# VH-VL binders against b1a7s3r263to410, part 46

Target 1, 148 residues: b1a7s3r263to410
Amino acid sequence: VTIVYDTMHYSTQKMAHEIAEGIMAEGYDVEMFFLHEDERSEIVKSILDSKAIAIGAPTINDEPYPSIGDLMYYLKGLRFERTGIKRKAVTFGSMGGKGGTPASLGKDLGEYGFDVVDTCEVYYVPDEEENKACFKLGQKLVEEAKKI
Short names: E, the ipSAE of ESMFold2; O, the ipSAE of OpenDDE; V2, 0.75 times the mean of E and O plus 0.25 times the DockQ between their complexes.

## First folded at step 18 (VH-VL; framework fv_ponezumab)

Design q8 (at its last look DockQ between E and O 0.51; V2 from the best seeds 0.00; counts 0 for: pae E 6.4 > 2)
Fold by OpenDDE, look of step 18:
Structure q8 (fold): chain C 148 residues (1-148), chain A 117 residues (1-117), chain B 112 residues (1-112)
Amino acid sequence: as target 1 above (148 residues)
Amino acid sequence: QVQLVQSGAEVKKPGASVKVSCKASGYTFTYYWIHWVRQAPGQGLEWMGRIHPSGGRTKYAERLQDRVTMTRDTSTSTVYMELSSLRSEDTAVYYCARTFGSYFDYWGQGTTVTVSS
Amino acid sequence: DVVMTQSPLSLPVTLGQPASISCKSSESLVYSDGNTYLNWFQQRPGQSPRRLIYWVSELDSGVPDRFSGSGSGTDFTLKISRVEAEDVGVYYCMQGTHWPRTFGQGTRLEIK
């Protein structure tokens, strides 16, 4: 499973790691990527080798965090719908206002050939219950991936 | 409280290998990257590489890429840094450091590695 | 590699007087997300480095407010309003925008 995220105040990062914990709890390994620190080619390679992915970014100015853009364009160009594999996906992110990034990313991934199974969005810093929700999101992703 | 406790001082011959451990406690081990930074006597800080505890992904400094290996044991919340083909220039204090995001917030106490004939 | 250049390398200061350290990067430290990943570390004699400032000017918890950071792009400054005896040590800037991560040479602060 590949997890890719960016973060502004590290709330989305916390979410990513909770998702990772959920995935690992199910006995699956995780490749974690932080857009600030990892090359897009490496991320894409991992995604191509994965049956499931989680992509997360915060919302800023009512749009997905800008850094996620180049990755999304990269994924769009790869034509995953032609791979013969319907990869499972979840999206997540934090917001300080209106939000909408998880839904936006989910829509795009769907168009790119992914099966978006769920999303998670939190306001500012995730609380204990929201962290648990992210954990469960990871578990759900694995459960869905097992169906492939 | 967050703690990074490193293994004790090492004395090695040139050509040998050294493996330094960094045991993390007081936080969720898989939440944070662990970086290694070394400091030769009287010199500045040199970034060596990083490892992600969850999947074990690593990134190494190009100068050390062929000699350094970073691993982790999630069951013991421990990260390891192994440096092979040791040279006198590798004599330094080696630090592990926790990173949440892109900045270092906690450091180990350091491990002195001495390479001498 | 991004080169971080500190000045001065040696900084003798009288107790109670202000201190200023410059750090210059060979290229911009502004990341695509708009943040500038410049850190300042303090290393007291015989101790591990300690982060003082992140994102150019954000003060870490527990760090005295006599410390401050400023700057943008490629030019950064660490200031101590009133130097105390406990401030003796080596100060490093570090960039977290580019790989590999790189540090300045360090500035040794000593009491006159």
Scores: ipSAE 0.444, ipTM 0.846, lowest interface PAE 1.6, mean pLDDT 94
Fold by ESMFold2, look of step 18:
Structure q8 (fold): chain C 148 residues (1-148), chain A 117 residues (1-117), chain B 112 residues (1-112)
Amino acid sequence: as target 1 above (148 residues)
Amino acid sequence: QVQLVQSGAEVKKPGASVKVSCKASGYTFTYYWIHWVRQAPGQGLEWMGRIHPSGGRTKYAERLQDRVTMTRDTSTSTVYMELSSLRSEDTAVYYCARTFGSYFDYWGQGTTVTVSS
Amino acid sequence: DVVMTQSPLSLPVTLGQPASISCKSSESLVYSDGNTYLNWFQQRPGQSPRRLIYWVSELDSGVPDRFSGSGSGTDFTLKISRVEAEDVGVYYCMQGTHWPRTFGQGTRLEIK
């Protein structure tokens, strides 16, 4: 499973870690990418090799960070519906204002050929219930990916 | 609590190699980049490179890429930095450091490497 | 490589007085994601470096709010509103926008 995220205040990174814990609790490997530290080509290669992905970003002025948008635009051009593998996806993010990034990312991924199984959004920093929700999101992603 | 514990001081001859370890505890090892930074006596900090324990991905400073290798062992939560073809200019304190959303939120205690003939 | 230039390199200051350290980069530190990856570190005598500030102005956990960071693009400032004895050490700026990551020369803060 490939997890890709970007974050301003570490909230999205914390959510990514909880999702990863849920995946690993089900006995599956996770490969994590932080857009600031990682190259797009490595991320895309990992996505192509994966049955399941999780993509997350915080919301700024109702839009994802430019780096996430750049990745999403690149994924659009790859035409994943033509790869012959129907990949599962979840989206996640934190908000400090209007929100809506996970839903927007999910809609885009669906149009790109992914089966988006769920989303998760929190206000600022996830609380205990929201951490549990992220953990369960990881578990759900694995459950859906097993169906492939 | 997050802790990075490095191996002990090393004394080496020019031309030899050194391998410094950095054992992580108190957090999930595979979630965070580990960087290596060194500090020659009386000088500033020099970034050497980084490794992500998930998958072992690395990137090295151009000046060092021919001589530095970074590896990890996920079973012991340990990263390693090996510097070959040592020169007297490589005498320094070598630090490992973790990132969390930005560079270097936790640092190891440092490992002194002395290169002398 | 991006050159990070600090001034002053030596900063004697009286206890309780403010201090200001400048850091200038040879290139813009605004990354493609819109963030500016400028960090400040403190190295107390005989210790490993400690992160003070990330993303120009965000205080790290446990850093007193007498520290503040500001700036944009290529020009950045670390300020201490009231210098205390434990603030003695060398302060480094570091850029994380470009590869390789590079540090300023350091500013040695001393109590006079």
Scores: ipSAE 0.078, ipTM 0.611, lowest interface PAE 6.4, mean pLDDT 82
ESMFold2 (binder alone), look of step 18: mean pLDDT 91; pTM 0.856

## First folded at step 19 (VH-VL; framework fv_ponezumab)

Design r1 (at its last fold request DockQ between E and O 0.79; V2 from the best seeds 0.00; counts 0 for: pae E 3.7 > 2)
Fold by ESMFold2, look of step 19:
Structure r1 (fold): chain C 148 residues (1-148), chain A 117 residues (1-117), chain B 112 residues (1-112)
Amino acid sequence: as target 1 above (148 residues)
Amino acid sequence: QVQLVQSGAEVKKPGASVKVSCKASGYTFTYYYIHWVRQAPGQGLEWMGRIHPSGGRTKYAERLQDRVTMTRDTSTSTVYMELSSLRSEDTAVYYCARTFGSYFDYWGQGTTVTVSS
Amino acid sequence: DVVMTQSPLSLPVTLGQPASISCKSSQSLVYEDGNTYLNWFQQRPGQSPRRLIYWVSELDEGVPDRFSGSGSGTDFTLKISRVEAEDVGVYYCMQGTHWPRTFGQGTRLEIK
């Protein structure tokens, strides 16, 4: 499973870690990417080799960060439906205002050929219950991916 | 508690190779990048490269890329840095460090590598 | 490579007095995501570097609030409002915006 994120104040990274915990609790490997640290080509390669992905980004001024938009554009150009596998996806993010980034990313991924099974969004920094929700999100992603 | 424990000091001859280990504990090893930074005697810090354990992907400083190799073993939570074709100017303390985001939040204790004839 | 230039390189300070360290980069440290990846570290004698400040001005956990960071673009400052004996060591700035990551030369803070 491939997890890709960008983050403000590192809250989205904490969410990514909890999603990864849920995935690994089900016995599956995770490859994690931070957009600031990794080349886009490496991220796309990992997504192509994965049956399930998690994509997360924070919202700033009620808009998603530009760098995640560039990744989404590359994914749009790939023809994932031609692989004969409808890959499973979740989206997640933190917000400092209105939010809505996970839903917007999910809509886009659905149009790109992914089966978006759920989303998770938190205000600023995830609390313990929100961490549990992210953990369950990871478990759900694997449960749905097993149907492939 | 997060801890990075490095292998012991090494003395090497010019032209040899050195392999330094960095064992991580107190956190999930595959979630975080590990960087390598060295400090020559009386000098500042020089970034050498980094590896992410979850896929083993690496990025090296351009001036070192022909001589440095970083690997990891997820079963032992250990990162390795190997530097070949050693020169006297490679004498330094070598540190591994974890990042949170792009911030080096935990450092190993350092491994002194001495290259002498 | 982005060059990080610190000033001064040696900073003797009287206990209880303020200290200020400048760090200038050869390129802007503002990344595509709008963040500025400028960090400060302290290395006490015989120890590994330890974390102080990230994102220009955010104090790491456990760092006294007499430390502060400021700046933007290419010009950054670390300040200690009142120097204490434990503050002795070498201070480095580091940029995480560009590859390779690069450090300043270090500023040695000493108590007079």
Scores: ipSAE 0.472, ipTM 0.799, lowest interface PAE 2.7, mean pLDDT 85
Fold by OpenDDE, fold request of step 20:
Structure r1 (fold): chain C 148 residues (1-148), chain A 117 residues (1-117), chain B 112 residues (1-112)
Amino acid sequence: as target 1 above (148 residues)
Amino acid sequence: QVQLVQSGAEVKKPGASVKVSCKASGYTFTYYYIHWVRQAPGQGLEWMGRIHPSGGRTKYAERLQDRVTMTRDTSTSTVYMELSSLRSEDTAVYYCARTFGSYFDYWGQGTTVTVSS
Amino acid sequence: DVVMTQSPLSLPVTLGQPASISCKSSQSLVYEDGNTYLNWFQQRPGQSPRRLIYWVSELDEGVPDRFSGSGSGTDFTLKISRVEAEDVGVYYCMQGTHWPRTFGQGTRLEIK
């Protein structure tokens, strides 16, 4: 499973970690990417090799964090609907206002050929319940991926 | 209590290889990058490269790319940095450091590597 | 590679007096996310480096408020309002925007 995230105040990073915990609890490996650290080509390669992905970013100015834009555009061009499998996906993100990034990313991934199974969004720093929700999101992703 | 514990001092001859270990504890090993930074005696800090333990992905400084290899053992939460074809200029203290983004939040104690004839 | 240039390289300071270190990057350190990944590290004698400041001006937890960072683009400054004995060491700026990551030469702060 590939997890890709960016983060501004490290809330989305925390979410990514909780999602990873959920995935790993189900006995699956996670390869985690941080957009500030990793090349887009490496991320895309991992996604292509994965049946399931989690993509997350914070919301800024009521839009997805700008840094995720080039990755999404990259994914758009790869025509995942033509790869022979319908990969499972979840989206996540933190917000300081009205949010919307997970929904936006999910919409795009859906258009790219992914089966977006669920999403998670938190306001500022995730609390205990929100962390649990992220954990469960990871589990759900794995359960859905098993159907492929 | 996050800790990065590095292996002990090394003395090597020119042309030899050295492998320094960095054992991580107190956190989930596969969630954070480990960077390596070295410091020659009386000199500044030099970034060598980094590895992400979840997939073993590496980035190296170009000047060291042909001689440096970073690996990880997830079962022992240990990262390794191997430097081959050692030169006197490789004499330095080598540090491992945990990061996210550019945040070097935890450092190992350093490993002194001395290269001399 | 992005070259980080610090000045001065040697900084003798009288206790209680202010100190200022300049760091200049050969390229803009503004990343695509809008953040500027400029860090300041302190290395006391015989110790590992410790980060003091990130994102130009954000103090790490536990860092005295005597320390402050400022700047933008390619020009940055670390200031110590009142130098104390424990501040002796070498200070490095570091950019985390571009690959490879690069450090300044270091500035050795000593007490006169």
Scores: ipSAE 0.914, ipTM 0.957, lowest interface PAE 0.5, mean pLDDT 96
ESMFold2 (binder alone), look of step 19: mean pLDDT 90; pTM 0.853
OpenDDE, look of step 19: ipSAE 0.913; ipTM 0.957
ESMFold2, fold request of step 20: ipSAE 0.332, 0.339, 0.358; ipTM 0.746, 0.756, 0.745
ESMFold2 (binder alone), fold request of step 20: mean pLDDT 90, 90, 91; pTM 0.860, 0.863, 0.865
OpenDDE, fold request of step 20: ipSAE 0.912, 0.914; ipTM 0.957, 0.957

Design r2 (at its last look DockQ between E and O 0.79; V2 from the best seeds 0.00; counts 0 for: pae E 3.3 > 2)
Fold by OpenDDE, look of step 19:
Structure r2 (fold): chain C 148 residues (1-148), chain A 117 residues (1-117), chain B 112 residues (1-112)
Amino acid sequence: as target 1 above (148 residues)
Amino acid sequence: QVQLVQSGAEVKKPGASVKVSCKASGYTFTYYYIHWVRQAPGQGLEWMGRIHPSGGRTKYAERLQDRVTMTRDTSTSTVYMELSSLRSEDTAVYYCARTFGSYFDYWGQGTTVTVSS
Amino acid sequence: DVVMTQSPLSLPVTLGQPASISCKSSESLVYSDGNTYLNWFQQRPGQSPRRLIYWVSELDYGVPDRFSGSGSGTDFTLKISRVEAEDVGVYYCMQGSHYPRTFGQGTRLEIK
């Protein structure tokens, strides 16, 4: 499973970690990418080798964090719908206002050939219940991936 | 609590290799990057490279890329930095550090590597 | 590579007085996400470097009240409002916006 995220105030990172915990609790390995640090080619390679992915970014100015843009365009061009499998995906992100990033990313991933199974969005820093929700999101991702 | 515990001091001859370990604890090993930074005696800090433990992905400083290799063992939560073809100028204290992305938040205690004929 | 230039390199300070360290980058440290990633580290004698400030942005986690960071683009400043004996050591800036990561030369803070 591949987890890719960016973060502004590390809330989305916290979400990513909880998602990872959920995935790992189900006995699956996670490769985690931070957009500020990792090459897009490495991220894409991992995604190609994964049956499931989690992509997260915060919302800024009512749009997905800009850094996620080039990755999404990269994914779009790869035509994952033609790879032979429909990978499972979840999206997540934090927001300080209206939000919408997880839904936006999910919509795009769906168009790119992924099966977006769920999403998670939190306001500012995730609380305990929201962390649990993220954990459950990871578990759900794995459960869906098992169907492939 | 987060801890990075490094291996002990090393004394090497020129041309030899050294492998320093950094054992992480107190957090999920595969969530954070580990960077290596060295400091020659009386000098400043020099970035050597980094590794992400979840996939073993690495980035190296260009000047060291031909001689440095970073690896990890997830079963022991340990990162390794191996430097080959050692030179006198490689004499330094070597630090591992955990990062929140670009933010270095925890450092190991350092490993002194002395290269002398 | 981004060159980080600190000034001064030596900073003798009287206890209780303020101190200021400048760090200039050869290139803008504004990353594509709009954030500026500039770290400040403190290294006390015989110790490992210690994080002081993560970045020159709105968030400063775990920074002592006496320390503050400011700046943008290519010019950054670390300030100590009231220098204490425990502040003796070498301070480094490090840019986290570009690879390779690069450090300033270090500023040695001493008590007069």
Scores: ipSAE 0.880, ipTM 0.947, lowest interface PAE 0.5, mean pLDDT 94
Fold by ESMFold2, look of step 19:
Structure r2 (fold): chain C 148 residues (1-148), chain A 117 residues (1-117), chain B 112 residues (1-112)
Amino acid sequence: as target 1 above (148 residues)
Amino acid sequence: QVQLVQSGAEVKKPGASVKVSCKASGYTFTYYYIHWVRQAPGQGLEWMGRIHPSGGRTKYAERLQDRVTMTRDTSTSTVYMELSSLRSEDTAVYYCARTFGSYFDYWGQGTTVTVSS
Amino acid sequence: DVVMTQSPLSLPVTLGQPASISCKSSESLVYSDGNTYLNWFQQRPGQSPRRLIYWVSELDYGVPDRFSGSGSGTDFTLKISRVEAEDVGVYYCMQGSHYPRTFGQGTRLEIK
């Protein structure tokens, strides 16, 4: 499973780690990418080799981060609906304002040929219940991916 | 507690190679990048490159890319940095460091590599 | 490579007095995600570097509030409001916005 994230105040990174824990609790490996650190070509290669992805980005003042937009543009161009595999996806993120980035990313991924299973957004820093929700999100992603 | 423990000091001749290890403990090894930074005697810090253990993917400083290789062993939670074709200017203390996000939050104790003939 | 230039390189200071260190980059450090990846590190004698500040002005966990960071674009400043004996060491700025990551030359803070 491929997890890709960008983060604000590291809250989205913490969510990515909890999602990864849920995936690994189901016995599956995770490859993790941080958009600031990794080349887009490496991320896309991992996605193409995966049946399931998790994409996370923060919402800050309702402004998208340019780095996530570049990745989404590449995914749009690859026409995943034509690969014969409808990969599963979740989106996640933290917000400091109005939020909405995970839902927007989920809609875009659906248009790009992914089966978006769920979306998770937390306010600022995830609390204990929100960490549990992220863990369960990872488990749910794997459960849905097994149906492919 | 998070720790990065590096291998011991090395003395090498010009033209040889050195392989420095960095053993991680106290956290999930495959979640975090490990970077390598070196410090020549009396000089500042120079970034060498980084590796992410979850896939083993690397990025190196262009100045060093022909001579540096970073690898990892997930079974021992250890990262390795190998520098080949050693020169006298490679004499330095070599540090591994973990990032949280883009920031180095934990550093190894450093490994002194001396290149002399 | 992005050049990071610190001044002064040597900073003798009287205990209890303020200290200020400048760091200038050869290129803007505003990254495509809108963040400015400018960090400050302290290296005490005989120790590994320790992070003090990230994102220009955010104090790392356990860093005393007498430390502060400011600046934008290419010009950045680290300040210590009241220097204590434990502050002796070398201070580095580092940029994380461009590859390769680069450090300033360091500023040696000493007690007069």
Scores: ipSAE 0.397, ipTM 0.774, lowest interface PAE 3.3, mean pLDDT 85
ESMFold2 (binder alone), look of step 19: mean pLDDT 91; pTM 0.890

Design r3 (at its last look DockQ between E and O 0.76; V2 from the best seeds 0.00; counts 0 for: pae E 3.0 > 2)
Fold by ESMFold2, look of step 19:
Structure r3 (fold): chain C 148 residues (1-148), chain A 117 residues (1-117), chain B 112 residues (1-112)
Amino acid sequence: as target 1 above (148 residues)
Amino acid sequence: QVQLVQSGAEVKKPGASVKVSCKASGYTFTYYYIHWVRQAPGQGLEWMGRIHPSGGRTRYAERLQDRVTMTRDTSTSTVYMELSSLRSEDTAVYYCARSYGSYFDYWGQGTTVTVSS
Amino acid sequence: DVVMTQSPLSLPVTLGQPASISCKSSESLVYSDGNTYLEWFQQRPGQSPRRLIYWVSELDSGVPDRFSGSGSGTDFTLKISRVEAEDVGVYYCMQGSHYPRTFGQGTRLEIK
């Protein structure tokens, strides 16, 4: 499973780690990417090799975070709907205002050929219940991916 | 508790190689980047590169890319940094550091490497 | 490589007085995600570096509030409002917006 995130104040990274814990609790490995640190080509390679992905980013200026937009544009061009595999996806993120980035990313991924299982959005920093929800999101992603 | 424990001091001759280990504990090893930073005696800090233990992805400082190799062993939660074709200017304390997001939150104790003719 | 220039390189300070350290970058540190990856580290004698501040102005956990960071673009400042004996050491800025990550030369803070 491939987890890709970007972050502000580390909230999205904390969510990514909780999702990873849920995936690993089901006995599956995770490869994690931080958009600032990793090259797009490495991320795309991992996504192509995966049955399930999790993509997360915070909202900036009521729009999707600019770095994630570059990745999403590239994924659009790969036309995943023409592969023989309907890959599973979840989206997640933190917000400090209007929000809606996880839902917007989910809609885009659906159009690109992914089966978007669920989303998770928190305000600023996840609390204990929101951490549990991220853990469950990871478990749900694996459960759905097993059906492929 | 997060700990990064490095291997002991080494003395090498010019032209040799050195391999320094950094053993992580107290957290999920495959979630975090490990960076290497060195500090020559009486000098500042120089970033050498980093590895992500999930997948083993590396990125090296351009000045060192022909001589440095970073690897990891997930079964022992250990990262290795190997520097080849050693020169006297490679004499330094070598640190491993974990990053959370973009910042270095935990550092190893340092490993002194002395390159002496 | 982005050059990080600190001044002063040596900073003798009287206990209880303020201290200020400048860090300037040769290029803007605003990354394509809109964030500025500028950090400050403290290295006490004989120890590994310790993070003080990240994202220009955010204090790390356990760092006294007499430390503060400010700046934008290419100009950044670390301030200590009231220097204490435990503050002796070398202070580094580091940028993470460009590869490779680069450090300032360090500022050695001493009690005079």
Scores: ipSAE 0.451, ipTM 0.793, lowest interface PAE 3.0, mean pLDDT 85
Fold by OpenDDE, look of step 19:
Structure r3 (fold): chain C 148 residues (1-148), chain A 117 residues (1-117), chain B 112 residues (1-112)
Amino acid sequence: as target 1 above (148 residues)
Amino acid sequence: QVQLVQSGAEVKKPGASVKVSCKASGYTFTYYYIHWVRQAPGQGLEWMGRIHPSGGRTRYAERLQDRVTMTRDTSTSTVYMELSSLRSEDTAVYYCARSYGSYFDYWGQGTTVTVSS
Amino acid sequence: DVVMTQSPLSLPVTLGQPASISCKSSESLVYSDGNTYLEWFQQRPGQSPRRLIYWVSELDSGVPDRFSGSGSGTDFTLKISRVEAEDVGVYYCMQGSHYPRTFGQGTRLEIK
């Protein structure tokens, strides 16, 4: 499973970690990417080798964090619907206002050939219940991926 | 608490290789990058490269890319840095450091590597 | 590579007096997300580096508030309002906005 995220104040990172915990609790490995640190080609390679992905980014100015844009365009051009499998996906993100990033990313991933199974969005820093929700999101992702 | 514990001091001949270990604890090993930074005697800090433990992805300093190899063992939460073709100028204290996002937050205690004929 | 230039390289200070260290980068350290990944580290004699400041001005946990960081773009400053004996050591700035990561030369703070 590939987890890709960006983060501003590391709330989205916290979410990514909880999602990872959920995935690993189900006995699956996670490869985690942080957009500030990793090459897009490496991320794409991992996604291609994965049956399931989690993509997360915070919301800024009522839009997804700009850094996620180039990755999304990369994914769009790869035509994942032509790969022979419909990968499972979840999206997540933190927001300080109106939000909407997880839904936006999910919509795009759906158009790119992914099966978006669920999303998770939190206001500011995730609380205990929201962390649990992220954990469960990871579990759900694995559960869905097993169907492939 | 987060801890990075490195292997002991090494003494090597020129041309040899050295492999330093960095064992992480107190956090989920596969979530954060581990960087290696060295410091020659009386000199400043030099970034050598980094590895992400979840996939073993690495980035190396260009001047060292032909001689340095970073690996990880997830079962033991340990990162390794191997430097080959050692030369006298490789004499230094070698540090592993964890990065939280794009900034460093925890450092190992350092490993002294001495290269001398 | 981004060159980090510190000044001064040697900083003798009287106890209780303030200290200031400059760090300049050859390129802007403002990342695409708007953050500036400039860190300050303290290395006491015989010890590993310790992070003092991140994101130019954010004080790390446990670091005394007599330390402060400021700056923007390519010019940064670490200040100590009143130097104490435990502050003796070498201070490094580091940029985390570009690869490879690069450090300043270090500033050795000593007590007069």
Scores: ipSAE 0.916, ipTM 0.961, lowest interface PAE 0.5, mean pLDDT 96
ESMFold2 (binder alone), look of step 19: mean pLDDT 92; pTM 0.926

